# VH-VL binders against o27280: the designs that were tried, part 387

Target 1, 266 residues: o27280
Amino acid sequence: MDSMNVPEVLEIKRIVEESESVKTFIFSWDFRREVRPGQFVMVWDFRDEKPMSVSLIDPVRSEIGISIRRVGEFTDRVHGLSEGDLLGIRGPYGRGFELMGRDILLVGGGIGMAPLAALADEATARGMRVDALVAARTADELLFLDRLEAAGVNISTCTDDGSCGFKGFAHERLLTLEENHDMAAVCGPEPMMFQVMRILDERDVPAQLSLERYMKCAVGICGQCCLDDTGFRVCAEGPVFWSQELSRVREFGRYRRDPAGRRVPW
Short names: E, the ipSAE of ESMFold2; O, the ipSAE of OpenDDE; V2, 0.75 times the mean of E and O plus 0.25 times the DockQ between their complexes.

## First folded at step 17 (VH-VL)

Design B172 (framework fv_bamlanivimab; at its last look DockQ between E and O 0.80; V2 from the best seeds 0.74)
Fold by ESMFold2, look of step 18:
Structure B172 (fold): chain C 266 residues (1-266), chain A 119 residues (1-119), chain B 107 residues (1-107)
Amino acid sequence: as target 1 above (266 residues)
Amino acid sequence: QVQLVQSGAEVKKPGSSVKVSCKASGGTFSRYGISWVRQAPGQGLEWMGRIIPSSGRANYAQKFQGRVTITADKSTSTAYMELSSLRSEDTAVYYCARDDQYEGHFDPWGQGTAVTVSS
Amino acid sequence: DIQMTQSPSSLSASVGDRVTITCRASQSISSYLSWYQQKPGKAPKLLIYAASSLQSGVPSRFSGSGSGTDFTLTITSLQPEDFATYYCQQSDDTPRTFGQGTKVEIK
């Protein structure tokens, strides 16, 4: 019954502790409201509302999972909740990933792996070969490895500190991987995504990248999620963009904006 | 290989407590749940509770609330279950098991710890 | 609490027989159901999870089916090592609950 303008209050069915700093909150979900990998929801804790990654989409069980990293006061409060507690959820919103071909490369950094985990489930269910490059600063921050393995995904890891897998940045590891992919999907820190996008573009691999920007309405009305010179609204035209669309965006990978619209270094 | 090794059998008097340990090897201890399940002689399986070692959060079956405490020590990869105010009806084999957080199945199981409560 | 009821409580069978064990939940548990095998003096062993997914290392003669409230474990061509007690377990809700068990005995 809830419209896109009003959060539906849902009970937390299950909490999965993905790492010391990341939890997945699972809810019963009526799939008359269709959800696609790469779409997002607005999570309301009765004080504040923030966009969050959908990481699990299970129409058979009528469940969704929303993965949340503890990074501030809002997420600290949400991480303090228990099964049976309530959260408000609006959505889903935005444009999801489109699958093409038989072979897909996923490149995820930190919590950016959340929407890619949902995409991996769909891709493997369609019979695609899925390779994932999972990146983090440390081994303890690598996400969804067991879930990806169970789905039949071929995993490569990299960590900034070398504690697991390749020591270095995701784009450096990517240079050492085979180029036999029909498409790529990328989500993570924007500087990482910029470097990965450049490599994929040079190799003529179609790529879709998921962006994060400040959001308020999530339905494209308020303009808070707009990109620099193009006017793209991340909540409406994105959050998933083709690399060709992002090549027109001057700010991508170079700086970010605070809630007041001021340029801030990455 | 992932393995769970439990502490040895115990004989206890009514009114006392027992603390059973469950040491994990061959995996990332902090990323999985540890459940405790008991089986009285000739009876079926009964879930007691679980802990998520990464956060230390535990939850319990209502039957055992107030008598059971489940803890974990990440530095030693060991979970503990303490059952207090023991009765003869608590005579059972106590198992720990790795608890999948998504699916909720148990694999692997510890070898079991026999606890006998008699006066 | 979700009550899990197995049927039958025991059965006798011969090597080579097809064996079917059912499990009924007191409310829908979607596909959050697991099956375990237990031999005397041993810990239970996971056979099936998610109602129908075969655990690694489990012989293909074991299969699971069902969703919602009614579930079935099937053993095609029973082997001598399959004489054991079998338990279903739901994980849709807390507390996790088990069926009362089904003892499969040699005839």
Scores: ipSAE 0.646, ipTM 0.835, lowest interface PAE 1.9, mean pLDDT 88
Fold by ESMFold2-Fast, scan of step 17:
Structure B172 (fold): chain C 266 residues (1-266), chain A 119 residues (1-119), chain B 107 residues (1-107)
Amino acid sequence: as target 1 above (266 residues)
Amino acid sequence: QVQLVQSGAEVKKPGSSVKVSCKASGGTFSRYGISWVRQAPGQGLEWMGRIIPSSGRANYAQKFQGRVTITADKSTSTAYMELSSLRSEDTAVYYCARDDQYEGHFDPWGQGTAVTVSS
Amino acid sequence: DIQMTQSPSSLSASVGDRVTITCRASQSISSYLSWYQQKPGKAPKLLIYAASSLQSGVPSRFSGSGSGTDFTLTITSLQPEDFATYYCQQSDDTPRTFGQGTKVEIK
């Protein structure tokens, strides 16, 4: 257990600047520690640590990538690092996505495309047909489009302001797409995921959704990881959940929890 | 698709500087790198350096470090390569190319800018 | 710096020939290798990246193989437009480095 939770100090091999606010940090990785799309790692800058989703998994090259959005002091410091600098990585943690069937729909909002980019790589490597709906506020905030195109993914985009693709929200764009899929994977803001899940449920498409908000503690059960009185722990049982599991959670898409565990509207 | 268009040919004296521009059209300028590669007459390709426009982060080949400066102006989608303390050995065609941040290959390329250093 | 060495430096071939060009890296570069074609007076054109991935729009007679230190570019049935200089390039590390080039000439 101890060794599994001890950070390994790794050298930053490559930095990919995905946008003005998002960078992907690539590390050599020993795949004796299996990593699957949808899992996260704890990134340690020798002062603080934060959970980050794995966005690139390449066992042939022995590399993983971790995509980080600049949102505060910790991420500002990490964004200031250069190739050759060191970071502590421990994990992976959490339940990853499961792939089923022949056709998959990916629906990602903002940084939520990070774990879905890794999933797209795995799905295409397995010969699945992959359709991705990539959503953001503006064209500049759409992520991983070049990587998805290179992988042979069929891409639809939507932006709130109409600067790229469909003008509107992900669920509004999804309503104009009538393709059947064997499964879907969804990651982004919870209000977006709730609306998307509702549409997929009406279409009888089983969906997996990634909830990243309660990844405060990766080493065990804590009160911050509780979705409601069902006892689900995001760190232990998530962050990926089936839509069937989330349909019974009254908080999903309506409320979040503050540090004291109180319900706060989105 | 992305297209890269470079500034015109230059004739410079030894000891001077040259600044070549590379204007991108199509695609999102901030999502890729721009590399600079030169080719002396009858010789092979030599990588000089690259910039990632979104941050302004630049890397240079050791041979050119201290003499080359690569910059980018996101408002005009233009990258620049300035080479100082010019010598006759710097006579070459200078290319800019879109640098894939994951794979590191170059596509597309600019048309090239001939720089001649003569007394 | 990673040194890239191509073999041969030049070759003469006829239309319809199978042409093979090799590239050797001074250290392992995994599959971070690209191949380019350059015609006189023109910028290089990407043919293959990631050692074996054919660039969109490039004819299927071009193929790449290899990993680690040894790489090969093959043209299965040489066409008149294929007479050019070919370069390999590594992108595993900075600085990016090119092979010295292989000139494919009319026999």
Scores: ipSAE 0.763, ipTM 0.879, lowest interface PAE 1.0, mean pLDDT 88
Fold by OpenDDE, look of step 18:
Parts: structure tokens; C-alpha cells; sequence
Structure B172 (fold): chain C 266 residues (1-266), chain A 119 residues (1-119), chain B 107 residues (1-107)
């Protein structure tokens, strides 16, 4: 088995344009290397390297998918690639989501739906009932709706501008939903996750949340993704955390560290 | 339930161009693409190209490269296929179909547009 | 381009018969194979996708199997409405390509 710490040069098998700003890149994958929803890989375009969540896990076709939102120079270059082009992939890294119970709630915002889409596939394949609250700023930014529907997920949408579904934020929509679940998985803007976590805690629903931080090494060495007060490394102890763990993290929902290590408020 | 409705039959002279429209009703393009497939009389199905309306990017079969242009208008949920330098061999029924980007299958299909190229 | 070879080109069958149509790809296409039914003057209709997934609304007498390069469409008990032309289509690579078709006729 190849070392998970060495980038493997893989051919882009397919590119799915999820939205104007999000593309899913599909690769052949040797599933002797296990991968779980919530884990991430380091994507190397031979100039720079960035962590990206796995959004598709297909053991039948031996494929994985990585969804990437166009947000900067690196992603601009990646979005310029075509099928047949090459990327370096190393990983997977980090702690993924754990499934428990029979009924699961997914709460995702924007590109945060990427790992949750993979989780939804696994959960439904296991026979779990999956409810998903999919949030975005606008209808055009809602991701993976058709894919989730095809998987048998019960979808509720939420948009800031009301262009689709509930007008408002995810936590506001969640407050209107009375049903409790055995567990919840959350991924999206950190302010959203913070509010959602509070609601879930009040309802005694076990929740896992996927954090995003600046990650450089992905192996818990460089410390760039360390969380204040706890010393949690998002790349090693996370990126998926239980709500109980995040309750100990003072910076959660409040600020993050930039590449220079400075506090950047959300 | 999404339906695709195409424009009506066309009769064209050799050397001219034809532009066929495909409007999605009962929904939007969403993340799906629109593929164009033609079928000459008594012949099989031939893929011409695809557009992803959300991005406007199109891919074409080599056979039609430089002669076919596929476009889409998101505001009207309408895709277009323009074929130039028409020849008698281009006489066919032209179909649009919703293209699943993950699976690559086509569903649903438009009703087809008959294009006849004759002198 | 990936070539799809469909067989037979035509077959005659009776109502109630078991019908089998095969499709072979020039290279492995995993399970990216779909089957369509087309009746005269009508657009193709999706029957099977992902090699073996039955499209919603399609009768259970239709089934697909296979992976890699060899695929099969099976109609367990042919019905009068099943006389049509059937096409396989690969979606593993661009350009998308179809088999040449199989016409199922009344014996």
C-alpha cells in the first residue's frame, strides 16, 4: 500500500459542475485506503496544496469526489483544469463523522454540504432515515439537492434571501423543526454551526461538527490549525468534533487564525 | 417533473444554419446539463455535445467541432443548438436531453425537432 | 472514442418470451451504461442507468446487468408494448456513444 503521506498523482476522471462556483472532481480510488465522510485530502496542483473535504465515496465504482469552491488563486487554477488533467492527492486525513442511531439530521451551509453529502450516502445505504437542512445565501448556491434526493434524503432548504425554501438562517429554520434525531452532523460557516450547535445541545441531540481552519501539514505537526485553549489540531483531532469538544474551544464561532497566525473574526 | 419542449420542424438549404431551442418546463436546469443527440432517418443515435447551463461551458463531439454551437439562457431555462454549413447528411431528428453529470444518462428527452436539408 | 457494440441488430420474439440484448464496450466503462427504448416517431426513453438501476416508472420485467465491458438488458416476459428499438449508451467518457441499436420485432 502506498504511503498516505505521499501525494499520488491522479487523473481527473470527471468534473461535475455543481454550481457556478463549485466543481466536484472525481478520481479513481483504491479503497484499500479507507476514507470516511468528514475526512479531507490534500490537493496538490504542483504549485500549491490545499485541504479539501471528500464529497463522494463510491466503493462500487472505486471513485471518490472532491468538491472545490472557487475562492482564490489555487482554486482558480484547479477550476481551470479539465478531465484528464492531473492533480496530486494525499490522504485521507483527520477524523470523519461517526454514524449512530437510526435518524440523523444533517445541517449544511454552502460548501459545507460537501462532506455531508458523502455522509448522507453512507447513512442512507445503512438504512438510516436522513433529514437534511441545506442552507445557502441564495438558491443558486444550494448544493447537492438532486443528489441528496436521489439518495432518499428528506430535504429542507433555507436561503438568506428566501429565493428557495425558508427565508433566513439555518439555525432559525432549525428552531421551527420540532423533531429530534438520534444524532446530527453539521458543516458550514462557523457562525452557523455555532448557533446550530447551541440549539442541538438544548435539545440533547448529539452533534458532530466539521471545522475549517488553515491547515498546512495535515499531519498534526506544524500547529497552524491548533485551536486556542485546547490545543486541538483540526487536522489531527478533527476536523470533525463532537459538540462537547467544541464547547471547550473558546474561539469556536468567534474567530479563526489566518496563515500568519493572526486572529480573524468571523 | 421536468419536461423539455423543443422548437418546431425546420427545412433548410445546404450551406445555411439551423438553430433549435429546448426549453425546460416544470423546473429549472439545476445542476444538470443539456445534451444534444441527433438521429438520421432509419439510423441510430449520435451525441453531438453538451452544455452546462450554470457555467455556460459546452463540449462537442469531434465530428461537429467548429460547426455546432450549444448555448443556454438560464433566465428562460432554454438551451440552443446551432448547426452551420448544413448538408444533406444533417437531415435528422435532433433531440435535447437532460444530462446527469454524475451518471451521464439522459432523462428526460425533448420531443425532437425534425431538420430537413434539401435543395 | 469508446465504441459500443450491440447485439443482435434485430431479433424476432413473441409475447411472453425472454429477450436478452447485449452491449460490449471497447474499453472498461465501469457501470456507466444506460439502456433506452425508442418507438417509431418517439424520443428515446430511459430504462436502465448505472448498468442495473431501474428507472422510476419502468416495469420490473426490465433489468440490466454487467460491468466493465459486457452488459446485458433483459426483458423477462415480453409484452406487446415492448416491441421497439433498444440502445445502450456509455457515459464513462466524452464523447458519449451509443450502441447501434437492437430492433425487437414480432415473430
Amino acid sequence: as target 1 above (266 residues)
Amino acid sequence: QVQLVQSGAEVKKPGSSVKVSCKASGGTFSRYGISWVRQAPGQGLEWMGRIIPSSGRANYAQKFQGRVTITADKSTSTAYMELSSLRSEDTAVYYCARDDQYEGHFDPWGQGTAVTVSS
Amino acid sequence: DIQMTQSPSSLSASVGDRVTITCRASQSISSYLSWYQQKPGKAPKLLIYAASSLQSGVPSRFSGSGSGTDFTLTITSLQPEDFATYYCQQSDDTPRTFGQGTKVEIK
Scores: ipSAE 0.798, ipTM 0.891, lowest interface PAE 0.6, mean pLDDT 95
ESMFold2 (binder alone), look of step 18: mean pLDDT 92; pTM 0.947

Design B173 (framework fv_bamlanivimab; at its last look DockQ between E and O 0.84; V2 from the best seeds 0.80)
Fold by ESMFold2, look of step 18:
Structure B173 (fold): chain C 266 residues (1-266), chain A 119 residues (1-119), chain B 107 residues (1-107)
Amino acid sequence: as target 1 above (266 residues)
Amino acid sequence: QVQLVQSGAEVKKPGSSVKVSCKASGGTFSSYGISWVRQAPGQGLEWMGRIIPISGRANYAQKFQGRVTITADKSTSTAYMELSSLRSEDTAVYYCARDDQYEGHFDPWGQGTAVTVSS
Amino acid sequence: DIQMTQSPSSLSASVGDRVTITCRASQSISSYLSWYQQKPGKAPKLLIYAASSLQSGVPSRFSGSGSGTDFTLTITSLQPEDFATYYCQQSDDTPRTFGQGTKVEIK
């Protein structure tokens, strides 16, 4: 019921082309509205509204960055915008990542690296050692590598086709990495996250995973982002969940629901 | 370890055009921008424009709008800058540089291409 | 266009001196400022980005500070290889613009 539930119209200050399918849109932001890595915003193009991950949080410059993959009509329209054009932003919403310990592992697949890039910035600012496993189908879809390297992150890559780094899936590469992290943060395709979660659980590494689900209100009222069996609302109790919370969720890693509520496989 | 190698020096007559190439090696060519900066003899640095090879989107300084065209060929990892309607005041060393899309700083730079415009 | 004004235009200094060069923007550019070193006949070399971040491989005697409109490059103990021309550059807006340069000469 406060001003955060009404979109603020913001000018696009800068557009970063991350890949052929992903752009980061940077806006001036008043950090009296606190933003934490793992939270999301609702992006309004004056026609439709979709949840998008915050990938850049820069209080010093008073800037926020929103990374958007082109996947449909809404994102096609947004990708067609230029610097100086306007978008509406509601939020932030949801529960972000909690940092603990000295050493953190990030495991990101595709656009899932967006919230993890923001987390990497916070972790390095705290003096934590950050290792990142960055996964994609192909080399040209690996995101944020230069930004992570500049932040002092230790990067491992894997691609399905072997065009960069380890050839194979993220969880296969993870088995070949050091096992001594204090925590992990995971975001990407849900089947990948499920496999990665199992490995991290076996290693007794506390893990937080960020989920995507259909959203309408973004503030926990409408119930459209609920997970089967638990009633967790992704927009309110998540999108970031501890692995222990997700181990009780039947649908996690096995199926999803479309906007009509129909069960569909991943 | 990105390296930028530019085409060789050119001598041109007023009214003609010049096209300078900038070939990148090391790293993914389409993951960054390429800016063009010139320096007249004994003078400072002047930004001309840049291209983002992923989309081919180019931006130009107003001074050069209509005279400069910046393009990129992802298959050869090469950017090009073409300057038309040359005048003697266009005599300069022309640099390409990798343009960080977030920060907008330039690193690395090409070795430079001397362009002399004289009658 | 954002105008960048460097001061001084030139200075003379001895090895071991502390050198400061200032750069003023005609409007706030936040921390979107970089510093370059250029030796005669060579391409510029990035020293500092984001106003204060030291580029990899640049000696720690170089430092940058400032935000908004006023920025400073400092060399804490000038070495023989530091005699060069230094440029600031803003990247907050297009066109990108450079200061006019500061030539650091041996005294």
Scores: ipSAE 0.717, ipTM 0.871, lowest interface PAE 1.4, mean pLDDT 89
Fold by ESMFold2-Fast, scan of step 17:
Structure B173 (fold): chain C 266 residues (1-266), chain A 119 residues (1-119), chain B 107 residues (1-107)
Amino acid sequence: as target 1 above (266 residues)
Amino acid sequence: QVQLVQSGAEVKKPGSSVKVSCKASGGTFSSYGISWVRQAPGQGLEWMGRIIPISGRANYAQKFQGRVTITADKSTSTAYMELSSLRSEDTAVYYCARDDQYEGHFDPWGQGTAVTVSS
Amino acid sequence: DIQMTQSPSSLSASVGDRVTITCRASQSISSYLSWYQQKPGKAPKLLIYAASSLQSGVPSRFSGSGSGTDFTLTITSLQPEDFATYYCQQSDDTPRTFGQGTKVEIK
């Protein structure tokens, strides 16, 4: 039996309100089911089920955290829950991040900082030097800054409106930062990730990017998770991909899939 | 970096209510909680409740449920604690403190507001 | 509610002494424990959080240890400014609860 596919009903131990639109839900977790940064779980509210990235992994406290942005009916219902309420969780699923070298650059946009926050914890625990570029539309949407700061991460920020840090987009800020890292990890809106990937490729920095846009099929049964050219399915072979894999995908950064599965420009 | 400044001392009669304010200044845009903790003369620290200002969600210790109301005004970065049906045993210094949502520790603290209930 | 019990309730010490204060939780609180220092007429000051993490700006002579139910605050070489009352606090559950306090007095 594959115990990771059996949903467990877990009690919400703690809720952290990260912003007006983002909450982190913390659960006790049995680490006989290993969880790695970059993996996701299926969250079930007893009506609908959606994939969510794991944003906190704490084996010492036997806890995981799942960060959820309010974007629709399912997430609105989940955001209405309180500590002590129940959610169904199954997983983890997907390919997590791999760490290599001595220093890592994290580039996160919006909720994309969630899986990167878990990665930052692991990288710092391994003694790596961690630089994080945290990007959002406004200062109020910058996520996990206190957690990154407490972990000893060197933080740079940028906001589209200039309300905190550099005024502009993540890739514009990246051009002003030092060029050498042993690796990078990137998660956020796909157009941001595409621009960041191009810069990292020019600098010969190997990068892993997490694609969260096509998460309707947790077990690889749905074609909407499929990327063009390569046939990679995000839920089956992702969500984390190396930049050299994504460079072969004509769709990446230029097109997305709508609910009908049609290609639509970003 | 954030500093919390509380309203001044108050003397109240039994049966009345008191509303203490706690204004955050020099702050960041980070999300946080504001807890209220009281200390009776010569006694230890007692947690009353907290609010998450971003949502207005409040939690209270059962002992104070029904008598305490904690609110926040985001436009002025001010949290309030109102305690009703005051008794002489409510005489205490009342503190607000910023609490960390992940760890639950309190830093910084307000300077405290002395509330004396005349008996 | 989770009950927090400190030991001792008070102690007398001299400058240069090693001081140890213990805190016991009525049930496991993992590492969700903080230590505070309070001087007469002043608000408490955070020293340690997450059982062992030293707050920025706090002297390195202060350290915390423990997990589960038993926790310790240590001051390795007591200084004149360290004479104060110390409190532990759990944040594993609501309500948040404090120990009764330990007063460190001049011998």
Scores: ipSAE 0.775, ipTM 0.878, lowest interface PAE 0.9, mean pLDDT 88
Fold by OpenDDE, look of step 18:
Structure B173 (fold): chain C 266 residues (1-266), chain A 119 residues (1-119), chain B 107 residues (1-107)
Amino acid sequence: as target 1 above (266 residues)
Amino acid sequence: QVQLVQSGAEVKKPGSSVKVSCKASGGTFSSYGISWVRQAPGQGLEWMGRIIPISGRANYAQKFQGRVTITADKSTSTAYMELSSLRSEDTAVYYCARDDQYEGHFDPWGQGTAVTVSS
Amino acid sequence: DIQMTQSPSSLSASVGDRVTITCRASQSISSYLSWYQQKPGKAPKLLIYAASSLQSGVPSRFSGSGSGTDFTLTITSLQPEDFATYYCQQSDDTPRTFGQGTKVEIK
């Protein structure tokens, strides 16, 4: 367990180009170290370190995948890497998703689909019926559609500009869907998750949501990812939370804290 | 259901170049790659290279490095394979195939393009 | 490069026969192995991927097994339409490589 906190230098086995801005980096993984969908790892490029969700879990091939969106200097460097290059990986950390019931609804937005893709694989492997609502700003930003389809997931898409599927936001599309599920897993922009959670609560569908916050230590020590009022640490008590837990978090869907600890509105 | 439709047969002189097209119909390239595989008469299958249309990045087999160029036009959902400095040994049927980035298997395949190199 | 060796290179069989084709990789390729069927004048057709996953639309008489370096394609009961050439292909490393093929002929 102690070794979990030491970055392991791993070779990039494969790189999957998911979109223009998202790549999945695949690594060999020793599954004596358990990993669950919804958990994250700290990725170290020997200069900086960032938390990233696990998007692929393949115990048969002993591989994991980490999907990374190009959004800044760190991710720019990582996106410049090639197969065979090295990265430091430590973890996994945090609380992952729990599967329950027979029918599960996944609601994902943008890169938020990363952990949900892993969850979809597990759910389908267990024989669960999986419906996925995949949202993005544009068609080109929709992620993992082919992979989800191959896994047997029933996919519904929505885009802000209507370039693919339902024109509108995920919560709007959700309102048009009458079927209830045994549980839901949600990950994406926090405003989206907030609206989706409200709808699911009204429908009495148990929901888990994965939050994103600035995360430094990943081990619940530094407090950078603490949520106001509750003291929940996203890296320790999360990043996956039940809707009931998030109902206690006033900042949810409203604001986050930047690296300096300042409140930044969504 | 995605289908791949390739350009027609080509007859070329040694030293010339050939450019074969592969258009995705009934869909788009999505996040898949496009691989090119050739088959000489009575021979097996030989992988030449792959392109990821979404990024335009291509990888080639060492045997063809410097002589093959694979490109893609996302706007038309068409991939291209250009082979230069043709020789008689390049006479073959050339296939494009959808390349799964995760699994690496090829499906579907184009119908093939016969390229004959003769004096 | 990873070399793929198929055996046999050719075989003769009758309708109803059980046919087994083997593919051996020069190094471990995990389960990144696919099987294709090709008929004369036609493009290859995917039968099996990930060593043992049956492609949609492919008859259940086809099956794949194996991991690491040794893989097997099995046709439980050969049908007239199954006379063709079969190829294995590794997708563990670049370049992608194929076996030399196995021609299944009518006895």
Scores: ipSAE 0.866, ipTM 0.924, lowest interface PAE 0.6, mean pLDDT 95
ESMFold2 (binder alone), look of step 18: mean pLDDT 92; pTM 0.947

